# VH-VL binders against q0atu2: the designs that were tried, part 155

Target 1, 119 residues: q0atu2
Amino acid sequence: MLDKKARIRTSREYRNVFEKGKRLSGRFLIIYYVENALDNNRFGFITNKKIGMAVIRNRIKRQLRAIVREYQGQVKNKHDIVLVARAGIGKSSFEGMEKDYIAIMKKAGLFARNANKID
Key: E = the ipSAE of ESMFold2; O = the ipSAE of OpenDDE; V2 = 0.75 times the mean of E and O plus 0.25 times the DockQ between their complexes.

## First folded at step 7 (VH-VL)

Design ma2 (framework fv_ivicentamab_arm2; at its last look DockQ between E and O 0.41; V2 from the best seeds 0.00; counts 0 for: pae E 7.1 > 2)
Fold by ESMFold2, look of step 7:
Structure ma2 (fold): chain C 119 residues (1-119), chain A 119 residues (1-119), chain B 110 residues (1-110)
Amino acid sequence: as target 1 above (119 residues)
Amino acid sequence: EVQLVESGGGLVQPGGSLRLSCAASGFTLSSYAMNWVRQAPGKGLEWVSIIYEGGYTDYASWAKGRFTISRDNSKNTLYLQMNSLRAEDTAVYYCARGLSEPYYSFDLWGQGTLVTVSS
Amino acid sequence: AYDMTQSPSTLSASVGDRVTITCQASQSIDSWLAWYQQKPGKAPKLLIHKASSLESGVPSRFKGSGSGTEFTLTISSLQPDDFATYYCQQYYSYSYPELTFGGGTKVEIK
């Protein structure tokens, strides 16, 4: 689980990322990201009802949080980042979600310059 | 006009080094994932390396440790530094622009530059 | 690795023929497949992305189809300008070397 200070918590915080942030689409994920005024990163996770029932959405959120936690030390600081699950994510494996996250974070330039050890 | 022009190819002895250049015109290089792809005489296409929009790099397993992709955004130019060259590296080397989604097909190619590695 | 197998390796045809080229993936790549045309001494040219999406300026006689593991490129009426080598490319996997090209299909004049 991510630390409390590393979570986007309020509707205002989410809206700020959606309205002011950049957007990139992957196969299973969309990310929105914007610089923040903090010393750390914050992450948010959205699964809508098109993905499935609450138990399925909660499982996907747990898997995405685990992926983010695994790579958080490699993410450039001072960003608010919202991961939005696409409707087809329920058909993905954990590995598929992980590969998609790595790819979209590389494209966004959010991983460290010398992180060629990632996957 | 949108184009890519490679240069720097030539004849080199085994164990030698070359630096290839790829000059981009009509678009900003750092807005796209840029790639090197090679083709040995009479053979098919083989992916070599990528530099993502954000500067993260990746390589074919056979190229790691010998080849380095880089770019100079002020000159709008992509590079491939090739060290410890072998006869099997003989090929036409193309630079190629990745289509702007996280998953890349190559929508723009240069005409290529020939690298010949022989005694 | 996602091995891409193209068939045939060489195809002999006449102007006006309907030509079909097949590309087979060793594992499902969904629809993340591109087709390229390459003429002698020239760079490849992107024809189709996402299996069936025709690039701007590509003649409508070119059509891509397929999903999963089997894909086809069809030229409905072969023109003199279409004699070339055609490559498929998967771009489903981000791991190197899995930006992987097929071996090519050379379309020759009969």
Scores: ipSAE 0.041, ipTM 0.694, lowest interface PAE 7.1, mean pLDDT 86
Fold by OpenDDE, look of step 7:
Structure ma2 (fold): chain C 119 residues (1-119), chain A 119 residues (1-119), chain B 110 residues (1-110)
Amino acid sequence: as target 1 above (119 residues)
Amino acid sequence: EVQLVESGGGLVQPGGSLRLSCAASGFTLSSYAMNWVRQAPGKGLEWVSIIYEGGYTDYASWAKGRFTISRDNSKNTLYLQMNSLRAEDTAVYYCARGLSEPYYSFDLWGQGTLVTVSS
Amino acid sequence: AYDMTQSPSTLSASVGDRVTITCQASQSIDSWLAWYQQKPGKAPKLLIHKASSLESGVPSRFKGSGSGTEFTLTISSLQPDDFATYYCQQYYSYSYPELTFGGGTKVEIK
């Protein structure tokens, strides 16, 4: 589980990311990202009803948290990052989600230069 | 007005090098995935390279090692460094803006610049 | 690899004719296909994206259809301004982009 300090929790925090951040779309994910004034990164997750039933949304959210946790140490510091699940993600494998996350984060330039396990 | 303008094309000998430029106006290059696409005389279109918003780059398999895509955000300009040029590299080179994330079709093109590789 | 094959390579038609161009992908690309129009000495112009979505300003006589591996561009009634070369392009490969164009179809006056 992600540390509470590493999570975006309030509507205000989410709004800040959406209004001031940059947006990139992947196959299964859309990421919004903006620099923060903290010493750590914060992640937010959004799974709307377009994805499917609640059980599916919860599964997807759990899987995305696992992916983010796995690569958390390789992400550039001082960023707020919101992951929005796209329609169709429910039909994707975990590996597919992971691959999409890595790809979109690379495109955003959010991985540290010395990052490993992302090839 | 939104537009792209290529420059830098010309005559070069085999084995030579050339750098193409693509100046953007009316929009910010770094907010888009920018591409180079070439077209040999009387032939079809061929994708060369892409640079994403975050600065990550990809290339056609045949272009890797000889071609380098880059951009200068301060100048809002895209570049293509071409080395070890061959006769088969003779083509009009277009810069093109990517559209429709997460996948990229090209909604904006420059007029193209001709590169001729010949002894 | 996502190879794109267009047919025919050349098509002779008259004003008012119904014109059909086909694009075949070597493997499924879902609906991630674009169509371009190119006139001599000019850059390509995007006509259709996502297999069937018309770009702004494109006449309604242009229609894109298909999914998976078979795609079609149809011009319901060919106009003088439509004589050009058309290209399809796949953009399915997201994680490792390998954007591939079809070989092109030249639509010329009969």
Scores: ipSAE 0.017, ipTM 0.722, lowest interface PAE 4.3, mean pLDDT 90
ESMFold2 (binder alone), look of step 7: mean pLDDT 90; pTM 0.923

Design ma3 (framework fv_ivicentamab_arm2; at its last look DockQ between E and O 0.47; V2 from the best seeds 0.00; counts 0 for: pae O 3.3 > 2)
Fold by ESMFold2, look of step 7:
Structure ma3 (fold): chain C 119 residues (1-119), chain A 119 residues (1-119), chain B 110 residues (1-110)
Amino acid sequence: as target 1 above (119 residues)
Amino acid sequence: EVQLVESGGGLVQPGGSLRLSCAASGFTLSSYAMNWVRQAPGKGLEWVSIIYEGGYTDYASWAKGRFTISRDNSKNTLYLQMNSLRAEDTAVYYCARGLWEPYYSFDLWGQGTLVTVSS
Amino acid sequence: AYDMTQSPSTLSASVGDRVTITCQASQSIDSWLAWYQQKPGKAPKLLIHKASSLESGVPSRFKGSGSGTEFTLTISSLQPDDFATYYCQQYDSYSYPELTFGGGTKVEIK
C-alpha cells in the first residue's frame, strides 16, 4: 500500500511525466521519471490490455506496488516515477519484476548511495 | 578518439594497498556505468566492481570490504582503491565501459595495468 | 550466482575450418550474453551482444546463437586473424550486477 501523497493521480500528472521525464527500458518494465517540486516521491503504474485480462493486470499492479513499497526508502526524493509494464511481464515472476526494478533504478540514479538494503 | 588508459599498477607486499586510475578521453565517465575487470596471469577474466551512472556501486563478493570503486568527474577518471592485498589479487586490471542494452555489456576496454602482490 | 561453463578449454584448428565454442549458464539468462575476443597482450574486444547481435566492424563469419542456458559462438571459416582466446559473459537481471565470464576457449593453429 502506497500513501495517498505518494500516488500520481490525474491524467495531467501522468502526461507531465511522459512529456518532460526521462525514459528507461528494462527487461519487464519501462520507467518514466522527472523531478517534482514536492518533498516526496510519487508513483504511477500502467498496465495495458495486451498484458492480459483485468484480473491479471490487477495482480501485476499489486506486485509492482509491493516492490515499490519495499524499496521506497532507498529512492531519492522529489521524483514522479511511472512504471509501465511491458507486454512480456506476464511471463515474469515476482522476483524477476523485483530484480528488473532494482537494475533500472540503479541505472537511472534514483537509488541513494549505500542504502541499508544494499550494504 | 574514445579511450581508456589505466595506471597505478606495480609491486606491492601482501597486506598492502594500491590505488589504480583509469583516465577516460572522448566521452564523459558519468554518462556510463564504469567497471573494473581483472585477469590473473594465464587465467580468465573476472569482474570486480561497477559504479553506475548515478554513482551507486556494486562489487564481486570477494572484493567487498577490501576494494572501493570511485570516480572524479572533474578529472574524468575512474579509481579502484585496493586494500589488504593478497597474492591471489595479482592480475592485470582493466577498466571497462558498460553500455546498457539493457543491462551492461562492455564495449570499451583500457590496455590494463599489472598489479603484482609478492613479498 | 550464475556460473558460466565454457567448452572446450582449447581448440586446435586450421584456416578455413568451422569452429564452434559453447557456453552454458547454470540457470536461464534469457539472451543476455556477450562474446569477447582477446589476443595475447591485448584487452578483450566485444564481438557479440544479446547472444546473437554482431558488433559493428566484426566480420560476418562470426555468429552467436542460443538462449536460456546454452549458447554457441561459431566461426564459419577460420581466418589467421581469428586465432585468439574467446570469452562469454552473462549480464542478465537475475544475477545483475554479478557479471561472470566463462573460463575462455583458446583457438590455436593446428
Scores: ipSAE 0.589, ipTM 0.832, lowest interface PAE 1.6, mean pLDDT 88
Fold by OpenDDE, look of step 7:
Structure ma3 (fold): chain C 119 residues (1-119), chain A 119 residues (1-119), chain B 110 residues (1-110)
Amino acid sequence: as target 1 above (119 residues)
Amino acid sequence: EVQLVESGGGLVQPGGSLRLSCAASGFTLSSYAMNWVRQAPGKGLEWVSIIYEGGYTDYASWAKGRFTISRDNSKNTLYLQMNSLRAEDTAVYYCARGLWEPYYSFDLWGQGTLVTVSS
Amino acid sequence: AYDMTQSPSTLSASVGDRVTITCQASQSIDSWLAWYQQKPGKAPKLLIHKASSLESGVPSRFKGSGSGTEFTLTISSLQPDDFATYYCQQYDSYSYPELTFGGGTKVEIK
């Protein structure tokens, strides 16, 4: 589970990321990211109705949180990052989601140079 | 005005090396995913390499090990280092700006520079 | 690796004709498909992105359609300026990121 301080929780925080941040799209995910003035990273997750029923959305959100948690220590500091699930993610495996996340994060240059688990 | 200008093409012997340059004006290279695309005489377009905004690089499977894409932000210039050149590498080489978001496409192209590999 | 099959390779047509070019992907690419026009001795020009969105300045006689694995570029009424070679192009970030162009379709005067 992500620490509370590592979560984007307010509409204002999300809006800031969407308005001022950069965007990269993968197969299953869209990532918005912007530098923050904190000493830690914060993550947000969006799973809207186009993904599927509430049960599916909640499953996807849990899986994405698990992925982010797994690689959290390898992400460059001082970033707010929002993960938006795309419609097709419901048909993806966990491994597929993970692969997509890693790919996008690499392209964004958000992994630290000494990252070890991003292969 | 926004434009790309390739240079560095010419005649080279098989096994030789050549470095191509692509100077950008009117925009910042590092804010975009930049690509090299080549076209052999009378043939189709073939993607060579990409450097993403974050600096991560990717290559066509056939290009790995022989080609290196890079950029100099201070000069706003894209480069393609080509080693161990072969006759089949003969082509016009284009640099192309990638519209990474919201959809993947190349909206800006240089005029191209001809590379001829021949004994 | 992605495979893009473009057809036909060559197409002879007259001014005023309806022209259709097809691009088939080996796997689903959603709508991540672009179309380019290239004239001899010139760099390619982006016509359509996201399978159906026209670039600024592109005549409305150009239409892109399709999703998944089947895509089509249609010129409703061919004009003299449209004789050129057309390419489709895809990118998918799920697999190893390789960009792929179709083989091209040369539209020439009948």
Scores: ipSAE 0.049, ipTM 0.734, lowest interface PAE 3.3, mean pLDDT 90
ESMFold2 (binder alone), look of step 7: mean pLDDT 90; pTM 0.920

Design ma4 (framework fv_ivicentamab_arm2; at its last look DockQ between E and O 0.09; V2 from the best seeds 0.00; counts 0 for: pae E 11.6 > 2, grease 19 > 18.9, placed apart)
Fold by OpenDDE, look of step 7:
Structure ma4 (fold): chain C 119 residues (1-119), chain A 119 residues (1-119), chain B 110 residues (1-110)
Amino acid sequence: as target 1 above (119 residues)
Amino acid sequence: EVQLVESGGGLVQPGGSLRLSCAASGFTFSSYDMNWVRQAPGKGLEWVSIIYEGGYTDYASWAKGRFTISRDNSKNTLYLQMNSLRAEDTAVYYCARDLYEPGWHFDYWGQGTLVTVSS
Amino acid sequence: AYDMTQSPSTLSASVGDRVTITCQASQSIDSWLAWYQQKPGKAPKLLIHKASSLESGVPSRFKGSGSGTEFTLTISSLQPDDFATYYCQQYDSYSYPELTFGGGTKVEIK
């Protein structure tokens, strides 16, 4: 589980990312990202009814948190990042989801140069 | 109604370059993933590339390095830059819209534009 | 990328015949399978998506079925307008980025 300080929790925080951040869409994920004034990164997760039933949405959210946690130490500092799950993610494997995350984060330039687990 | 109109096809020498365009109308272009699919004369369909909403791109393994997909949402136009063209690249090139989420298939196609690579 | 084997490559049939086309994936693609119809000199037309969902405006004589690795397109009673080439197309949930079409099935007049 991500630390409380590493999570975007309020609607105000989400709104800030959506309004001021950059947007990049991948196969299964859309990321919104913006620099913050903190000493840590914060992550937010959004799943909607297009993905499927609540049990599916919760599963996807849990999987996304696991992926983010796995690579958290390799993400550039001082960023707020919101992951929005696309509808197709409900049919994806965990591996596919992970690959999409890595690919889109690379494209966004959000991984540190010395990252070793992103290949 | 949804319309896709390809252009830019023609005769080109081996090793040459060509840029295809696809003009989209009748829908919110910026909200859709877009694809290029080609078909050699008398042959089957072959996926070339996809550009997702937001601009992230993927390519068929054989297309990487020689083909570049891009989009200009302000012009509702999809592009395919083709370099180092070979005889086997001779085909009708279609632009195809991805079905709205969840959809990893193509609900609308252009009429296609013929690219002939020959000395 | 997943391999897609479509069969038969060609079939001859008469108006009124029941026609069946099969598509086999090398690995499970769940229900991420679409069927297209293409007539000479025309772009492909989407008939069925998600293995069994009929596209709007497509006659009910077209039916898609299957899941996992085996899929079928059935035309219950072939009409003159149905003579064409049909393609299946898959999307896999495990790898990127290849989207694969079957080899096609040409349905011609007997």
Scores: ipSAE 0.500, ipTM 0.866, lowest interface PAE 1.3, mean pLDDT 91
Fold by ESMFold2, look of step 7:
Structure ma4 (fold): chain C 119 residues (1-119), chain A 119 residues (1-119), chain B 110 residues (1-110)
Amino acid sequence: as target 1 above (119 residues)
Amino acid sequence: EVQLVESGGGLVQPGGSLRLSCAASGFTFSSYDMNWVRQAPGKGLEWVSIIYEGGYTDYASWAKGRFTISRDNSKNTLYLQMNSLRAEDTAVYYCARDLYEPGWHFDYWGQGTLVTVSS
Amino acid sequence: AYDMTQSPSTLSASVGDRVTITCQASQSIDSWLAWYQQKPGKAPKLLIHKASSLESGVPSRFKGSGSGTEFTLTISSLQPDDFATYYCQQYDSYSYPELTFGGGTKVEIK
């Protein structure tokens, strides 16, 4: 589970990332990211009604949190990162979401060289 | 000095199997995504497979189910297990280091190892 | 699957000529394109990444340009060392990377 310090918690924090951050789109995910003034990373997760009912949205959010936790040791520090689930994500597998996350994070330059993968 | 040295190529009958190896030196192997790329005699380059630093894999659609990429970070070695080989798999197989940030292009290539599939 | 169409397939030129090779993607790949040089019997060598960024040690006579779907590699004054085959490669992937190369352009002496 992600530490409370590693979570984006307030509407103001989310708005800062959306307004000031860079955006990259993948097949199932969109990320927004911006450098922060902390010594650590923070992650946020957004699912919207177009994905499905609340049970489905909560499942997707739990899956995305698990993916982020698995790779958090590879992420360059000092970033706020918001993952936004695209409308079609409900038809993806966990493995598909995971590969999408890896590809996007590499394209964004957010994975650190020589960092070990957390498993 | 970065070096990549492929081995394990040779003559094999259709339907046979072959295991390619790529010995890496001069860099922190465990921190890089690694690729196989092939080139049929007199033809162009064709991407085969990637293994990410975290151990996840992707394949060209034609290779999926027949080829398996793997790595042993303790031996600084990349592998390609090739099964159910066909004449069209005849090629020089290169291992290639994926550039970090954002990745998916290749800064160092081995000399290649020739795989010939014929009866 | 991003199809890469490279032209011409073969190009005949003299030392000192300005040479232009084109690469077209079936869909926008923004600037996620690399160029490689391959000499006979040798492995490919990365020349340019991100469409226009020269790799260290690559002569300044090599220039990459373009974005979206249309890209060019230009050699401003062809040298004897430049007779080789050139490949473009897209690397605009996400969930299921499908890294694809152009068909190659062989640059031969006239």
Scores: ipSAE 0.007, ipTM 0.554, lowest interface PAE 11.6, mean pLDDT 84
ESMFold2 (binder alone), look of step 7: mean pLDDT 90; pTM 0.916

Design ma5 (framework fv_ivicentamab_arm2; at its last look DockQ between E and O 0.28; V2 from the best seeds 0.00; counts 0 for: pae O 7.6 > 2)
Fold by ESMFold2, look of step 7:
Structure ma5 (fold): chain C 119 residues (1-119), chain A 119 residues (1-119), chain B 110 residues (1-110)
Amino acid sequence: as target 1 above (119 residues)
Amino acid sequence: EVQLVESGGGLVQPGGSLRLSCAASGFTLSSYAMNWVRQAPGKGLEWVSIIYEGGYTDYASWAKGRFTISRDNSKNTLYLQMNSLRAEDTAVYYCARDLYEPGWHFDYWGQGTLVTVSS
Amino acid sequence: AYDMTQSPSTLSASVGDRVTITCQASQSIDSWLAWYQQKPGKAPKLLIHKASSLESGVPSRFKGSGSGTEFTLTISSLQPDDFATYYCQQYYSYSYPELTFGGGTKVEIK
């Protein structure tokens, strides 16, 4: 549900974020983020096999994409952001993932608005 | 060695104002979410306010509009501006470091500064 | 809201006793619970995070357990240094942090 320009797609793009970006860990998520030279944000999503079976990993990716889309208008532009699902995320609720995303984005300084306006 | 030292407490009349300071050493203040927690004499602990690493703030409902949390990163110092003080605000005020990951529990506390609102 | 109810409010015990303090959450907080110890005139000290993970430098006689809504702090053999007030704290809810601490349990000699 993110448009084509808002997706990190290539190995080169992912490597740039992991090698040059900052890292911040939450309860269910880790984010890596770096400024880009574009006019927009790009998002990437990683789930590995340690999280669970493919059905579980695909559900988590869909939920994370929905969360990112919901809040994308609040994110400061010109950032590449990779969301990495932590091993325990399969036991979380959608609300738990959403709250974790909001908290780590506030901690990273990536939201343009005060916390009072977000929640 | 991580250390937090509060100051600025004292006796103040109802309706008055007071600014508390918390000097941090052994770590960079802006790398952690920082909190104020208070304890009325002989009573339990009560969360007051947070400032996230990225500068977002949140307050207990009873403090919102009267208290303002802030920081000066160049001085590695956290502040709490308290306005319109009431007798029930009498407490020892602690600054507390939020555990870097995950947050909302506190691994280091200052020794506190007493605020007395009387007369 | 995630109200925390601690019991008992006061506990009288002797050195060597096994004591148990209970913390009850009004809704499930999974394992997102911390325990603090506070001695008179001192700041609280974090003992346990995530219900059962003992902080570095905390004596092994302290044990946390539980998940969901019911949690316990057990001191297997009470020492003179353990007479203090103990607080539980939920850190599950980002939306209602002001309802975070239990009311405390004072552990007294005699």
Scores: ipSAE 0.046, ipTM 0.682, lowest interface PAE 7.4, mean pLDDT 86
Fold by OpenDDE, look of step 7:
Structure ma5 (fold): chain C 119 residues (1-119), chain A 119 residues (1-119), chain B 110 residues (1-110)
Amino acid sequence: as target 1 above (119 residues)
Amino acid sequence: EVQLVESGGGLVQPGGSLRLSCAASGFTLSSYAMNWVRQAPGKGLEWVSIIYEGGYTDYASWAKGRFTISRDNSKNTLYLQMNSLRAEDTAVYYCARDLYEPGWHFDYWGQGTLVTVSS
Amino acid sequence: AYDMTQSPSTLSASVGDRVTITCQASQSIDSWLAWYQQKPGKAPKLLIHKASSLESGVPSRFKGSGSGTEFTLTISSLQPDDFATYYCQQYYSYSYPELTFGGGTKVEIK
């Protein structure tokens, strides 16, 4: 699990990202991202009923947290990033989610230069 | 209801430039990835360019350097700037809205605007 | 690259006929395939997504099937309104270089 300080936790924090951030859609994910005034990044995760049953939503959330944690060190600092799972994600593989995350983060320009763990 | 209306097509000489417009109504352009797709007379469909919600742009390999996709959020309008036009660029140009659930396919299209490149 | 090949390029049929159009992908695209219908002078219309899911308002005589590299669009009983050109489109690849369409199949009256 991500450290507490690396997580978006309050409705106000989420709303701030949605209102002030940029949106970028991938195949399985939509990301909202905005620069923050902190020294660290914070991540939020949104899954809704269109994805599937609660068990599925929780699985997807765990998988997305794992992906984010894996590449956390490669992401530029000072960003709040919310990952919204799209309806099709429930039928995707973990590898597919990972590739989509990497692709969308690259398009957003959120990976640090010379990151060596990025596909 | 969702509607897309292209304009700006016409006759232009080789080497010339032209800017196409796509006026959207019934939805907000910046909330969707928007595409240009062209179709030469009597030929098939060919993807040209995309602009994502966050403003990131991408192009077909043949389009890079000559074509530029952009949008004006205040006008809810999509644009395609075409430079150094060639005879093979002669086509009907469509703007198309992406449907991302679950992938890159197009749910709404404009009526198209004809671009003719000829001396 | 994910090249899409449609066959046949032209198909002559009569009202009431069963019509089958095929689309072949150069690599597996799972079920990430869309079918479009285009009539002369009109924009393409989305018919089917994810290989077999019909869009709202599309008649049930249209059926999409297949996965991997082989796909088919079937019209069980061709109607006058169905004479048009049909295109398949893959959306498996969401990375550069580009989205790709099949070459199209023109269904014309015999």
Scores: ipSAE 0.015, ipTM 0.678, lowest interface PAE 7.6, mean pLDDT 89
ESMFold2 (binder alone), look of step 7: mean pLDDT 89; pTM 0.905

